# VH-VL binders against Nicotinamide mononucleotide adenylyltransferase (POF1), part 2

Target 1, 258 residues: Nicotinamide mononucleotide adenylyltransferase (POF1), of Saccharomyces cerevisiae (p25576)
Amino acid sequence: MKKTFEQFRKSNLLFQVLKGPQHLECQKLFVLDSSFNPPHLAHFQLLSQTIKNFKLKDTRSHVLLLLAVNNADKLPKPASFPTRLEMMCLFADYLQEKLPQSVVSVGLTVFSKFIDKDKILHEQFVKGCSADIGYLVGFDTIARIFDEKYYHPLKISDVMESFMSGSQLYCLARGDCHLSAESQLRYASDILEGKFEPVIPREWGARIHVMQNDYPALRNVSSSEIRNKLKNGQVESLKDELPLCIYDYLINNKTIFD
Key: E = the ipSAE of ESMFold2; O = the ipSAE of OpenDDE; V2 = 0.75 times the mean of E and O plus 0.25 times the DockQ between their complexes.

## First folded at step 1 (VH-VL)

Design i8 (framework fv_inotuzumab)
Fold by ESMFold2-Fast, scan of step 1:
Parts: C-alpha cells; structure tokens; sequence
Structure i8 (fold): chain C 258 residues (1-258), chain A 125 residues (1-125), chain B 112 residues (1-112)
C-alpha cells in the first residue's frame, strides 16, 4: 500500500478507489467516513445496525470506506496512511463476507469537509446516478459538521443546505465521548424542537439519526482506546473489539502506533 | 520540510501602515489556516487573526477589526498581514503560524504546529 | 473572551528539578465534538515559539518525554520531570476551543 498511496499523492487526483468497484453499482450508497486507525467492530455495528433498523437487509447497497488524507508533508498521527489502507482493505473483505447483499469499495480523498467529499463523490463515484446517500459517521464528526467556526463568515444553514437536502447522517452514540451518550441520543430531537436555531434548521433533525448501539460491549469502543490498549500490551481484550482479521494484523504489527 | 518564512524587519512612523508576508513551503498551502500572533516587548503572546487560504475567509480579533487585513496569494503560497493606523503600542514581533483546515481523520487542529521566524515591527517617531 | 490564567508568572529552578506550571480557563475547554483544545508552547527570546503539547496531553513530534500535560475541563498542568539547561524559557498555554484563540500570560522558568 505504500506505493499505491505514494502514487495517489503524486497523481494530483482528488479521489481514487483502491479496491472494489470504481463507481456506484446500486441506488443505495453508504459512505463510512472514518480515520480507520484502526477499523473496529463499532464501525461494523454502525453499518449493520443502520441496515437493520432502516429495513434495508434485502436491499442491495454499495458501501464506500472513505479515508481523507493529510497534506503531502504533514506527518499523520500513527498509524501511517499506507498502514490504515491495508487495514481498510482487510475490513472491506470482512464487510463483504458479513453483508453479502452489499458491494464494498475502498477510497481515498484529499477533502476533509463533507460538502467537498459529497461533491467529489457525485462527480467521480456516483456519476449522475439517482443515489440515496447515507454517511456513517462518529458523533465527533457530526459535531464538526455543525461547528460554525469552520464556515465563518458564511452560515452553516447556507453552506450545508444542498448537502443536508440530499443526504442522511447515521451515527452510534459513544460512551467515550465528552458529550454524554444521553445528550447524543437526543441530538436529532433537540434539532427538530428548534434548540439549535438559528444555527441548525430544525428540519435537518429528520435527516440525522443517532442510535444506541444494540451491543452494550461495543458502546465505548473507539480507535484511540484500541491504540492505547495495544501500546499498553492489553491485547487480550482487543479480541472483543476488532474483526478477527484486524486483530491478527495488529498482533503481527504491534509497533504500527508507535 | 515545512517552512514559514517571513519578510524582514520594518520601522514605521505612527499613522503609517505595514504589510508583513509569510511564505509557505513544503506542504499543500490551501489545506492549512495561517494565523498571526504578536508579542510586544515585555508582554505575552496575542492572537490577531487568521485566514483560510482556500477561499480567503478571514477572522480577526475584535480589537484589530477595521485596521488589520489578511490576504492570501495561492500562486506564490504567501499570506500577508497589513496593519494600518500604526501606534507605538503596535511595536512587536509578529509571527505567522499554521493550523490544519478541518480534517476528520484525527479531529480538529486548534494548535499552532509550525511558526515563522518572526518579523520585528517598530513604530516610532 | 475565554480568559486563560497561568500560575506562577515566574519560577526559579535548578537543572534536574521537577517543574509544574498550571493553566486555568474561565470556561470549560471541552469542544462540542468531545476533544479538549489546550496546547502548550515553549518560547525563547529571538526564536519562534514551538509546540510542546496539544489536546491536553499529546506530545508533539520530537518533544522529549520529560514534558507531559494533564488536566480536564478548566484546570491543566504542564510538568517537566527533570529540568534540562535548554528548558529555561517562557511557557505559554493556549486554548483553541472558543473563539478567539487566547494565550495564558506566560510562565518564565529561570535558572536559580
């Protein structure tokens, strides 16, 4: 993956699919947007529970694992991007096995902002299809999307209108987040009740879905905690938090987060 | 390697304007905000404002609003800070520093990871 | 504006000493996304400031392990476990959670 990542950086491409179908193959697209540092069972559960709760188990879906990369000479936080891409490819195989009705792609983009990601995906991945797009994100990402600071002097309601009109956001509440899980679970209903006006239009609450993880053991799983456990030699507990292929990868590459 | 290189020292009279440059190299210019921070003699660090080189949006600390202007030239990877109506209390070393534009892979960057060498601006009659 | 106050304003220490600097904010620095944006900088006369610690407790690349950060909410600490000659400098904390960015007034670490 090191050579593939280096070629992407040198190519001046804004988006590239590295594994799986190069373009959207069906009308339902799930974009799993994460640092994948590493991929874990809460990522799988977010996708699986969304499919279950919205009754999409018999609907063919395309899953895109999407990684936003830092600038060419910025040092990324461990693990390196090539290492994350290797784990994402293993995770894609895991998802394809567990969700046989889905097709899975792995992609890179230079864009960090969701409006830019959405734009490039429509241009290069969706390519004019009438897609129903759901973004699978952590609550931290939802908070960042709705942070006024990044849109100044423009209003979020103006900048994000097109994105929010054409997309759904799906999220599992997390116990490791500084905002309580209870507050996270009320987020969409608080928006619908106008508690975030005028910053967030109340009608956008219908497009944001924060769910409680059906598996209590996965409610506090995070990439940062997994990295800390690996660093501290607490590898036995990782079996319950990682797909087996990711667990095996990390055990054979214990220093990747050093 | 990442570098922020600033223009040389300036001596100005009260009421004049000064324009300090900060040339970036070694990274993608439009992916990082550039901020300006000053330190007056014997004082601490004070944030003045910042610019997103992608699109040119600016944010200024209120006390400088109306006399500071920040601009970016993407063709030369250079940010400029112009301060007008100079007073003796504007005598300071002015630093440019970068923060990462919104990236969700590792959270926000609200820290200044690389700084320019500083530009001394002296305002005296 | 969120006020950031450092304590002490200055201290005298010898090489090998454990040094502790405290930073207090007038409001919680927990961002809506859950992260806490409190960073520490080392500044020497005639040099650019340099980042030491970001997001409360993360050492920047190349920063020696004698530097550590801790804290939560409104109270934060920078610790130097065994002061070295190159560590005599002024230290600044900075909050990035609330607009505008605000620095503490600085703590000067002087040779005893």
Amino acid sequence: as target 1 above (258 residues)
Amino acid sequence: EVQLVQSGAEVKKPGASVKVSCKASGYTFTSYYIHWVRQAPGQGLEWIGGINPSGGSTTYRRKFQGRVTMTADTSTSTVYMELSSLRSEDTAVYYCARTEVYYDSSGYSYEFDYWGQGTLVTVSS
Amino acid sequence: DVQVTQSPSSLSASVGDRVTITCRSSQSLVHSEGNTYLSWYLHKPGKAPQLLIYKVSNRDSGVPDRFSGSGSGTDFTLTISSLQPEDFATYYCMQGTHWPYTFGQGTKVEIK
Scores: ipSAE 0.000, ipTM 0.437, lowest interface PAE 14.5, mean pLDDT 85

Design p1 (framework fv_prolgolimab)
Fold by ESMFold2-Fast, scan of step 1:
Structure p1 (fold): chain C 258 residues (1-258), chain A 123 residues (1-123), chain B 106 residues (1-106)
Amino acid sequence: as target 1 above (258 residues)
Amino acid sequence: QVQLVQSGGGLVQPGGSLRLSCAASGFTFSSYAMYWVRQVPGKGLEWVSAISGSGGSTYYADSVKGRFAISRVNAKNTMYLQMNSLRAEDTAVYYCARDLGYEWDSSGYFDYWGQGTLVTVSS
Amino acid sequence: QPVLTQPLSVSVALGQTARITCGGNNIGSKSVHWYQQKPGQAPVLVIYYDSDRPSGIPERFSGSNSGNTATLTISRAQAGDEADYYCQVWDSSTYVFGTGTKLTVL
């Protein structure tokens, strides 16, 4: 993966698929947007529960695992991008096995902002097809998208209108967040009731879905805690939090987060 | 532009109560989580409590759970700390502080602080 | 017990580099923030998210965080840098401050 990543950076490409179909093959697209540091069972649960709750089990879907190589962090957190791509490819195989109705792609983009990600995906992945696009994100990402301070002096309603009109956001509430899980679960309904106007248009609340994780054991799983457990040698409990292929990868590569 | 002005505090006997206030200006108060942090004179900082922007979620250090209650009235741009069953070890300067933003990596930090309010609990 | 351990005091000569450490189990997987407090004053944020500087904080202040140790580095130390310094993290359900370090500029 190191060669593939280096070729991407040298290519001046804005987006590239590294594994799986190069273009959208179904009407339903799920974009799982994460740092994948590492991929874990809460990522799987977000996708699986979204499919279940919105009655999409019999619908063919395309899943894109998307990694942004330019993010807001000044100092990159371990693991390296090539290492994360290796884990993403293992995770893609895991998803394909667990969700046979889905096809899975792994992609890279230079863009960190959702409006730019959405634009490049329409141009290079969707390519003019009629698509129902759902972004699977953590709540910290949703909070950042809708925080007016990141857009000053522009208004969120102006910047995000095209994105929100054409997309859905899906999220599992989590316990290791500044905002409580209960407040996270009220977020979409609070928007619908106009509690965030004029910053966030109330109509957008219908396109934001924050769900309680149906599997209680995964409600507090996070990449940060997984990295902590690995560094502490608390490896047995990781079998309950990671796909087996990711667990095996991490046990054989314990120093990737050093 | 951002300003946090504190009031309340003073001398109280063990078992007594006090309410601290923190008045905010220069920003959209309801969009920011707020904190109370205390410091025994000459000693280090200790986090006491946190409240979400809407006021729907509150958090407390174990040392104050059941005795202190954090609240806010967004219409007045003011946050409060109700302190009950006060003990000598609660003697400290109490600071209110603002959280700048989102939890990218399960972390919060204090970007602006009030001037501090002294609370003295006599033994 | 405190989760984050700092040296009680650090001395640095004018113009030299001071390094203040913050020790904690797997602190490199967390985001570390640093505060400066001068006598009789409220704390001031000097570094956030391990290494970022707020507007108004000189480039002489920098931070790093890996493994079990975070470090605040103050290059070209000035008399005005004398203060207490505190590291801070979010740890699961609580905000934890370090034990504090008194920096003396000789």
Scores: ipSAE 0.000, ipTM 0.404, lowest interface PAE 14.0, mean pLDDT 84

Design p2 (framework fv_prolgolimab)
Fold by ESMFold2-Fast, scan of step 1:
Structure p2 (fold): chain C 258 residues (1-258), chain A 123 residues (1-123), chain B 106 residues (1-106)
Amino acid sequence: as target 1 above (258 residues)
Amino acid sequence: QVQLVQSGGGLVQPGGSLRLSCAASGFTFSDYAMYWVRQVPGKGLEWVSAISGSGGSTYYADSVKGRFAISRVNAKNTMYLQMNSLRAEDTAVYYCATEYGDSWEDYYGMDVWGQGTLVTVSS
Amino acid sequence: QPVLTQPLSVSVALGQTARITCGGNNIGSKSVHWYQQKPGQAPVLVIYYDSDRPSGIPERFSGSNSGNTATLTISRAQAGDEADYYCQVWDSSTYVFGTGTKLTVL
């Protein structure tokens, strides 16, 4: 993976697929956007529960695991990008096994902002095909997307209109956020009722889906927590938080987060 | 609590050498990349060098490449900048810094800085 | 070119909004950090990743970044906001700081 990452770093490419189909193969696209440091069961749960709750189990879907390598030479937090890409490839195989109706791709992009990611995906991955695109995100990401201060002096409705008209956001409510889980679960309905107007157009509430996590034990799982447990030798509890293939990878490569 | 303390500055003649030190406390030093940033008196900030948490990767500004060497000894919680073949234009306050933050997953700006140490290159 | 262009100085009246720009080719595709520096002191991070605030930084500070321009916005300016401000990005193999802007609060 080091060679592949170095080739991307030296290229003028803004997006590249490293594993799986190079282009969208069906009308439903799920983009799981994360640092994957490491991939964990909460990532799987977000995807799995979205498919289940929206009755897409028998619908062919394309899953894109997307890593932002914002200026590829940047010094990342451990683990290195090549190591994360190796784990993402293992995770892609895990998803393909668990969700046989889905096709899985692994990709990377230089863009950190959702509107830029959406633009490059339309140009290079979707390529003019009709697509129903769902972004799988944490609530903190939703809060950032809809915070008007990040767009000043521009309006969110002006900047995000194209993105929101062509995309959906899927999220699991979590207990460790600045807003209570109950408030998170009311977020879309509050938008639909016009409580955030004129900052957030009420019609966008129909495109935001905050769900109650069916597995409370996974609600507060984080990559930071997993890395700390690995460093402290608390490896048995990691079996409840990681896909087995990722658990095995980490146990055999304990120092990747050093 | 999280703190960087610098030492090793001073006056040196052109062509001379000097080593700066940056001692870290209050965090797991080996988990964080470290940086050197300098500022010529009355001018702006200029990035000089970076080193990964393990010390396995180092980066340099073109202006110092081949003359400066960044290193770290994680067991001592200390980072160094070895400056060789010093020139008058290297005269600056040198800061060490790290991206500590409260999250390990994302890129983060340099949020913890040393107090700075003056390096004067003059005859 | 590893150059981020800022205005040399910006003036703002007490209680009004100051805007400090940082210009660079395709800077909107990069993460921009902003630093405040007062005379004789080390820089202080005030905005990271375009728009996020570190703990302890007042809500009056906000950021944006799109196209060729990143902007630091300081609303309800206070006397204590007088300082030099620097933008910063990672570009390929180097960190690049902006040329710096002196903010004067009238």
Scores: ipSAE 0.013, ipTM 0.444, lowest interface PAE 8.3, mean pLDDT 84

Design p3 (framework fv_prolgolimab)
Fold by ESMFold2-Fast, scan of step 1:
Parts: C-alpha cells; sequence; structure tokens
Structure p3 (fold): chain C 258 residues (1-258), chain A 121 residues (1-121), chain B 106 residues (1-106)
C-alpha cells in the first residue's frame, strides 16, 4: 500500500479508487466517510442497520470507503495513510462477504470538505449517472457540518444547500458526544420543527437520519477507545469491537498507533 | 494546482469606479467561498468582502458597504469586485482569497497576487 | 471594531525562538489564524485554529491561544522566516486582522 499511496500523491488525481469497481455500478451509493483509524464494528453496524431500516436488503448498493488524505484535522496519533489503506482493504473484503448484494470500493480523495467530496464523486465516481447518495457519518461529523464557526462569515444554508438537497446523512447515536444519545435521536425532528433556524433550514431535517444502534454493545465503540485499549494491552475486549480481520491485523502490528 | 489570477487595477479619480477580477483554476470554484482583502501600502490587512460558493450570500466591511459589490460567475471561474464612489482611503493592494480547503471555515488558504488600486487626482 | 494588538517589531537571532503575540479581549474564546507575508508577496497561511499547521508549513511553527493573548512561536529561526506576520479572528460580523509584526532575523 505504501507504493500505491505514493503513486496517488505524485499523481494529479483528486480522487482515485484503489480497490473494487472504479465507478458507480448501481443507483444507490453509500459513502462511508471516516479516518478508519482503525475500521471497527460500529462502522459495519452503521451501514448494515441503514440497509435494514430503510428496506434496502433486496436493493443493489455500492459502498465506497472514502479516506481524505489532506486532512488537517487535529486527530491525535493516527496510523499512517498506507496503514489505514491496508485496513480499509481488509474491511472492504469483510463488507463484501457480510453484504454479498453490495459491491465495495476503497477510494482516496484530496478533499476534506463534504461539498468538495460530493462534487468530485459526482464528477469521477458517479460520472453522470443518477444516484441516491447516502453519507454514513458519526454524530461528531454532523455537529461539525452544522456548526456556524466553520463557515464564518458565510451562512451554512448557502454553503451546504446543494449538498443537502442531493444527499442523505445516516448516523448512529452514541454516548460519547456533547449531546446525549436522546438529544441526538431527536436531532432531525428538532430541525424539522425549526429549533435550529435560521442556522439550519427546517427542510434539511428530512434528509438527516439519526438511529438508535440496535446492538447496545456497539453504542460506545470509537476508534480512540480502540487505540487506547490496544496501547494498554486490553486486547481481549477488542474481539467484540473489531471485524476479525482487523483484530488480527492489529495484533500482528501492535505499534502502528505508537 | 490552485491558482488565483487577478486583474483590473489601476489609477482612478475620486468618485470614480473600477472593477477587479479574480480568475480561479485548479479547483471546483463553485464549492468555495471567496474573499477580498486589501492592504494600504506599508500598512496592515483589512477584510473587504466575502461571497458564498453559490453567490447567494454576500458580506461587506462597514467601510465599503453601499459602495462595493462582490459577485461571481461560476461558469467562468471568476469573481469580481465592483468599486463605486471611490475615495482616497480606498487606495490599496487588493487580494482575492479562497476560503479554507479542509472543512474549517474562517481562514484563507490561497491568495491571488494582488492588484494595486490608486485613487488620486 | 475590536483591535488585535501585535508588537510592531520582533527580532530573533538565527537558530533561536521567536514569539509573536496577538492581544485581544477574551481572544482565547475565539479561533486565531496566522499569516506570513514576505515583501512584495501575497500572505501565506502558516497556522489555523490556534495551533494547527497547513501541509507544507514546518513543524518549528506552532501556536497557542488563551485568555487575552494568542502567540505564534517560531523555533530554530531561519533567514527565510523574516516577514510580516498577521493574526486574524472572526469577531461579531467581520474578519479582524491584527496590526502586524515585522520579524527580523539577525
Amino acid sequence: as target 1 above (258 residues)
Amino acid sequence: QVQLVQSGGGLVQPGGSLRLSCAASGFTFSSYAMYWVRQVPGKGLEWVSAISGSGGSTYYADSVKGRFAISRVNAKNTMYLQMNSLRAEDTAVYYCARDSYDFWSGYLDYWGQGTLVTVSS
Amino acid sequence: QPVLTQPLSVSVALGQTARITCGGNNIGSKSVHWYQQKPGQAPVLVIYYDSDRPSGIPERFSGSNSGNTATLTISRAQAGDEADYYCQVWDSSSYVFGTGTKLTVL
């Protein structure tokens, strides 16, 4: 993966698929946008539960695991990009086995903003096909998307209008955020009721879906907690939080988060 | 590569008008908010105006409100600043700049080369 | 409009640490960004959101922001660091730039 990543960096490409189909193969696209540091069962559960809850089990879907490589995020002590790509490829194989009706791609982009990601995916991955695009995100990401401080002096409604009109956001409530899980679960309905006006247009509440995780054991799983458990030698509990292939990778590469 | 290339500066008399242009390349122009910032020679930076990616929202510093108009034509990858009722104190190098690349708004990640505007008789 | 006060000039010896301050009432509650401007050139972003570095900016550039003072720190100063430095915040309904500091590397 190191060689593949270096080739992407030296290219003039703004987006590249490294594994799986190069272009959208069906009308439903799920974009799992994460740092994948590491991939974990809550990532799988978000995708799996979205498919189940929206009655998409009999609908072909394309899943894109998307990593932004020019991320100026303050994330502490992440694994290197080549290492994350190796884990993403293992995770893609895991998803393809667990969801055989879906096809899975792994991609890189230089863009960190959702509007830029959406634009480049329409230009290079979707490529003129009509698509129903759902972004699978954590609540922390939703909170950042709708935080005025990231848009000053511009309005969120102006910056995000095109993105929100053409996309769905899917999220599992979690116990680790500023807002309680109960408040997270009411988020879309609170928007629809106008409680966030004028910052968030009420009509956007119809495109945001925050769900209660059906598996209580996965409600508090996070990449940060997984990295801490690995560092502290608490490896047995990781079997309940990671796909087996990711667990095996981490046990064989214990220093990647050092 | 991201480039912002400016034009339209020059000498103008007080009360006159001038239009600055900023031609963008190397990125999806319509996805980024754009700004104008000016600098009187030998002095500091002063924010002038901002426009959203769609062009639907515009913002102005109090010193130029009612006199300057920011606009963009996304099909041409170009932003403009129409300056009317110019005053001697508007004499400055004018920079166009792009809103942040990394999902963090409020800072300017790429700047044009600057265009000198001189308002004098 | 609120003013962000910077020292007019700061001098640093080659290889030593320079510190440039940006003073403002309760500036620690705001996000501070820093720009470097060399003579005859456009500004370049060197620090954003108090302490983050853009890709391509050396690790010797760092930032902090607390109380009434934000600070840009340049460790192991080099001749090429000689420039004007500006802090910037969003305040109330406008972008506010600091008064600017000329850094001289001796």
Scores: ipSAE 0.000, ipTM 0.377, lowest interface PAE 19.5, mean pLDDT 84

Design p4 (framework fv_prolgolimab; at its last look DockQ between E and O 0.57; V2 from the best seeds 0.00; counts 0 for: pae E 5.1 > 2)
Fold by ESMFold2, look of step 2:
Structure p4 (fold): chain C 258 residues (1-258), chain A 122 residues (1-122), chain B 106 residues (1-106)
Amino acid sequence: as target 1 above (258 residues)
Amino acid sequence: QVQLVQSGGGLVQPGGSLRLSCAASGFTFSSYAMYWVRQVPGKGLEWVSAISGSGYSTYYADSVKGRFAISRVNAKNTMYLQMNSLRAEDTAVYYCARGEYSYGLWEYFDYWGQGTLVTVSS
Amino acid sequence: QPVLTQPLSVSVALGQTARITCGGNNIGSKSVHWYQQKPGQAPVLVIYDDSDRPSGIPERFSGSNSGNTATLTISRAQAGDEADYYCQVWDSSTYVFGTGTKLTVL
């Protein structure tokens, strides 16, 4: 992984697939864009519940695990990018096992902004198939994407038009974020009703899908919570929060997050 | 190959206690969530309780919450249901079951124990 | 809480096709599983995820699910198919079983 990562960093490539198919192979593309520090079952739940709730079980889906390598990680002692890539490859194998009708790819990008990720994926991964990209994200990410302060002095409507024309956002409602779960579940319909015009065009509400969390036991699972449990030696519940392969990796390498 | 063998039922007076056991074989027990489902004689099936593969997370139907406790000992491949403060309404055949718990894919019970009758009567 | 309604009984002539329904509001948006239970025995999974068969279940068993109705279909019914049949879904945080159907093979 270290050598593969170094070669990417020395290259002029903006995006590279490291595992699995190099290009979109299915009718539907889901992108899990995360730090994967580490990957966990709440990542899987977001994907699997999207498939269930939108009745995609009989539809072959392509899943791309995407890591941006030029973001500064704000977490104390993050795992190195090669280490995270190793875990992402293990997680890809887990996803392939649990979703045998799907295909799974692991990729790197230099871009941190969703606009840039979306552009490069449409150009290099989708390759003119005209397919929409479904981004699997947390609600805090949706809130950030549509917050004017991150685009000032530009208008969101001008900056985000291409992204919202070619992509969709999928999210599970959380009971413990700044917006209540009920408000999160109404967010897309509020946009469709024009409540955020002129900042957010109402038609974009058709591209945002917020779902009820069907598995509350995973609601508080996060990479941060997992790292804290590892540091405190509280490993008994982690088998319920991690794929076994990730659990084994972390138990054999407990100092990754020191 | 997969087997779930139950024990521990019987006749008990109201307010009494029983512990049901479910011994598993033929699969990696700790990798599966386990369940209790009951059936009042002549009636349908009702889910009672669930426990995660590690045993850390437990779940209960409202009708039994606070009175029943599910547990497991993975080293012994055995799950338990401790039933306290039993009522006549708890009279049923209790089944243990293995679940395919894939977080939004398939949530069904692929293997069942033979059932254990619990009768709560004076 | 949620109710999955099944007919109390269904009769089928030997060798003919039986259909057992499971009614629920928008059940077509959920994955439906079916269990066979013979007298004095534990349930046995016969269909999962609307239409998939576990290993060992004959191809005469099939399932469908759309709108407000899921259906278990048993073609070429045999005497050994006589049993109670239950549908089941996962709904939010609970497991919901149908009311049960007694299949009689005549």
Scores: ipSAE 0.240, ipTM 0.674, lowest interface PAE 5.1, mean pLDDT 86
Fold by ESMFold2-Fast, scan of step 1:
Structure p4 (fold): chain C 258 residues (1-258), chain A 122 residues (1-122), chain B 106 residues (1-106)
Amino acid sequence: as target 1 above (258 residues)
Amino acid sequence: QVQLVQSGGGLVQPGGSLRLSCAASGFTFSSYAMYWVRQVPGKGLEWVSAISGSGYSTYYADSVKGRFAISRVNAKNTMYLQMNSLRAEDTAVYYCARGEYSYGLWEYFDYWGQGTLVTVSS
Amino acid sequence: QPVLTQPLSVSVALGQTARITCGGNNIGSKSVHWYQQKPGQAPVLVIYDDSDRPSGIPERFSGSNSGNTATLTISRAQAGDEADYYCQVWDSSTYVFGTGTKLTVL
């Protein structure tokens, strides 16, 4: 994956699909936007529970695993981007097996902001298809999306209108966020009730879905904790937190987070 | 009117235990995360513990993990802090507080109890 | 462990403007809340989300937050404003309070 990542960096491309179909193949698109450091069972649960709760089991869907990379000289925190891409490809195979109704792509983008990600996906991945787009995100990402500080002097309602009109946000409440899990579960209803007007239009609450994780064991899974456990040799519990293919990869590559 | 009324506290020997209570009124208790914040006499504020509205999720400062246990009984509108294996360093005024948030989703403490003094001394 | 640095004390003349700073690396990317504490009393929220005032807090209290410094501004200072002031943020896994500033109104 080092060669593929190097080619992307040198290509001056803003977005590239590295595995799976190069463009959207059906009407339902799920974009799983994460650092994938590493991919874990809470990522799978977010996708799986969304499909279940919104009665999409019999609907063909396209899943895009999307990694944002800065085209910069400075290295990110471990693991390296090529290593994350290897794990994302394994995770894509895992998803394809577990969700036969879905096709899975793995992609890279230089963009960190959601409006820029959405724009490039419409230009290069969706490409004229009529799509129902769902972004699968962590609650910390939702908090950043709706933080007025990142848009000043522009209004969130102006900047995000096109994005919110064309998208759904799906999220599992988690225990290690700056809001309690139960407070996270109130977020969409608080928006619908107008609690955040005029900053956040109340109608956007209908497009934001924060769900309680159906699997209690996965409610507090943390990428940081997984990395620390691997580094410290505490590997037994990781089998309960990782897809088996990711677990096997990490056991055979124990130094990737040092 | 929102009120948080605290009880418990007092003098305890090192290694001892004590339970603090915080009784809430004037709002839907189960809808709010609740917090404990302490202050050593003459010093600054330090966050101690948090509990979600349902009581499912609990959080602790590193200095109290394994020794303190936060809990709540929503039917009684009351939150508790069970303090075990107390140390001289735990001597402080303990405040209960209600968590609130706005569009930025950064929690702040909008109502505070009157405070309860805990003294750990031999 | 993250630290929010405040001056130990600030003095202001009656009727003048006091400014209390809260320093932290990239604090402008977080929401800062401010509490007033008078001797023997519980803290009282005076500013939340950098610049918003709770009901009942006078317009004389205002806040700002940019870069590495948040500021609580108290205009037309009154004797009753004399208190300790604490800034507070959420940082990763904890609630961090500033070191505290004693405001003296001369």
Scores: ipSAE 0.006, ipTM 0.499, lowest interface PAE 10.3, mean pLDDT 86
Fold by OpenDDE, look of step 2:
Structure p4 (fold): chain C 258 residues (1-258), chain A 122 residues (1-122), chain B 106 residues (1-106)
Amino acid sequence: as target 1 above (258 residues)
Amino acid sequence: QVQLVQSGGGLVQPGGSLRLSCAASGFTFSSYAMYWVRQVPGKGLEWVSAISGSGYSTYYADSVKGRFAISRVNAKNTMYLQMNSLRAEDTAVYYCARGEYSYGLWEYFDYWGQGTLVTVSS
Amino acid sequence: QPVLTQPLSVSVALGQTARITCGGNNIGSKSVHWYQQKPGQAPVLVIYDDSDRPSGIPERFSGSNSGNTATLTISRAQAGDEADYYCQVWDSSTYVFGTGTKLTVL
């Protein structure tokens, strides 16, 4: 995996599929963008609840695990990119097993910005085909996407129009965000009601889906939390937070996050 | 063949304690969340408690929180429910059940034990 | 907190189709599961994930879920289908069962 990653870095490629189908094979595309440091069951929960809540169990879908390799000059911490890729590949296998109606790919991109990621996916993964693209993200990401301070002097409504016209955003409400879980759950309806106009067009509310977290054991799961538990020797609880393949990988490679 | 065989229960006075057991066979016990569900005679079903496959995570209905303790010994393929400070309203048939994945989340119960009657009466 | 409402009883003639409803606010966004319970016996899963059947459950049993109502359909009702039926969902805090429906086969 190290060689593969180095090859990507040495190339001028902006996007590359490392595992799975090289191009979109289904009408429905789910993109899970994360640091995957490590991947964990809350990632799976986000995807599975999306499929469940929107009655997509009988819909064939393509899942793309996407890792951004930005700032190549900086050493990624704590886990190296090759290590993360190894875990992502394991996680992809896990997802493929749990989601028989889906195909799973693992991809790399040099872009850190969400808009740029979307563009490169349309150009190189979707390849101009019609697709329903759903981005699986945290609410903090949604909040950031719609924060006008990142766009000044440009308007969000202008900059994000292309993206929002062709995408859905899915996230799970969390209790540790700047907004209460209740506010998060009302976020889309508030947008629809025009509460954020003119900054956020009201019609975008229909493309944002904030869901309740229906699995208590995973409500507070994060990569940082997992790394902390590993560091502190609290490994038993990780069995409830990680796919077994990832758990075993971490247990057998305890220095990954040093 | 998946089997859940329950034991324990019986008659106890208010404030007393009972311990229920659920012995599992026919599947990899540690890979499944296990549950207790109770039913007052002639009434509906009520979720009581849950425990993760590893046994690390436990959950309780508000009605039993602080009084009941769920546990499991995976090496013995057995789950337990320690019921303390029992009340008359705890009188019910208690079922152990195996959790099953719905879209990767534990949502429903695909196998049930035969049930154990717990009667709390003075 | 969520309440799943079922009719107290449903009657069906032998060989006819029975429909048992489970009402809940936006239940269509949830996965609904159904259990059959005969007198003196433990519940048996008959439908999961709205419409899927466990192994051993006859094709006569089917399920649907949309809007505010989930429905268990039992076609070609047999005497052995007489039982209590419970719908069930998982929400963010607890496992919720319906109030239960007694199905009588006439």
Scores: ipSAE 0.380, ipTM 0.776, lowest interface PAE 2.2, mean pLDDT 92
ESMFold2 (binder alone), look of step 2: mean pLDDT 91; pTM 0.933

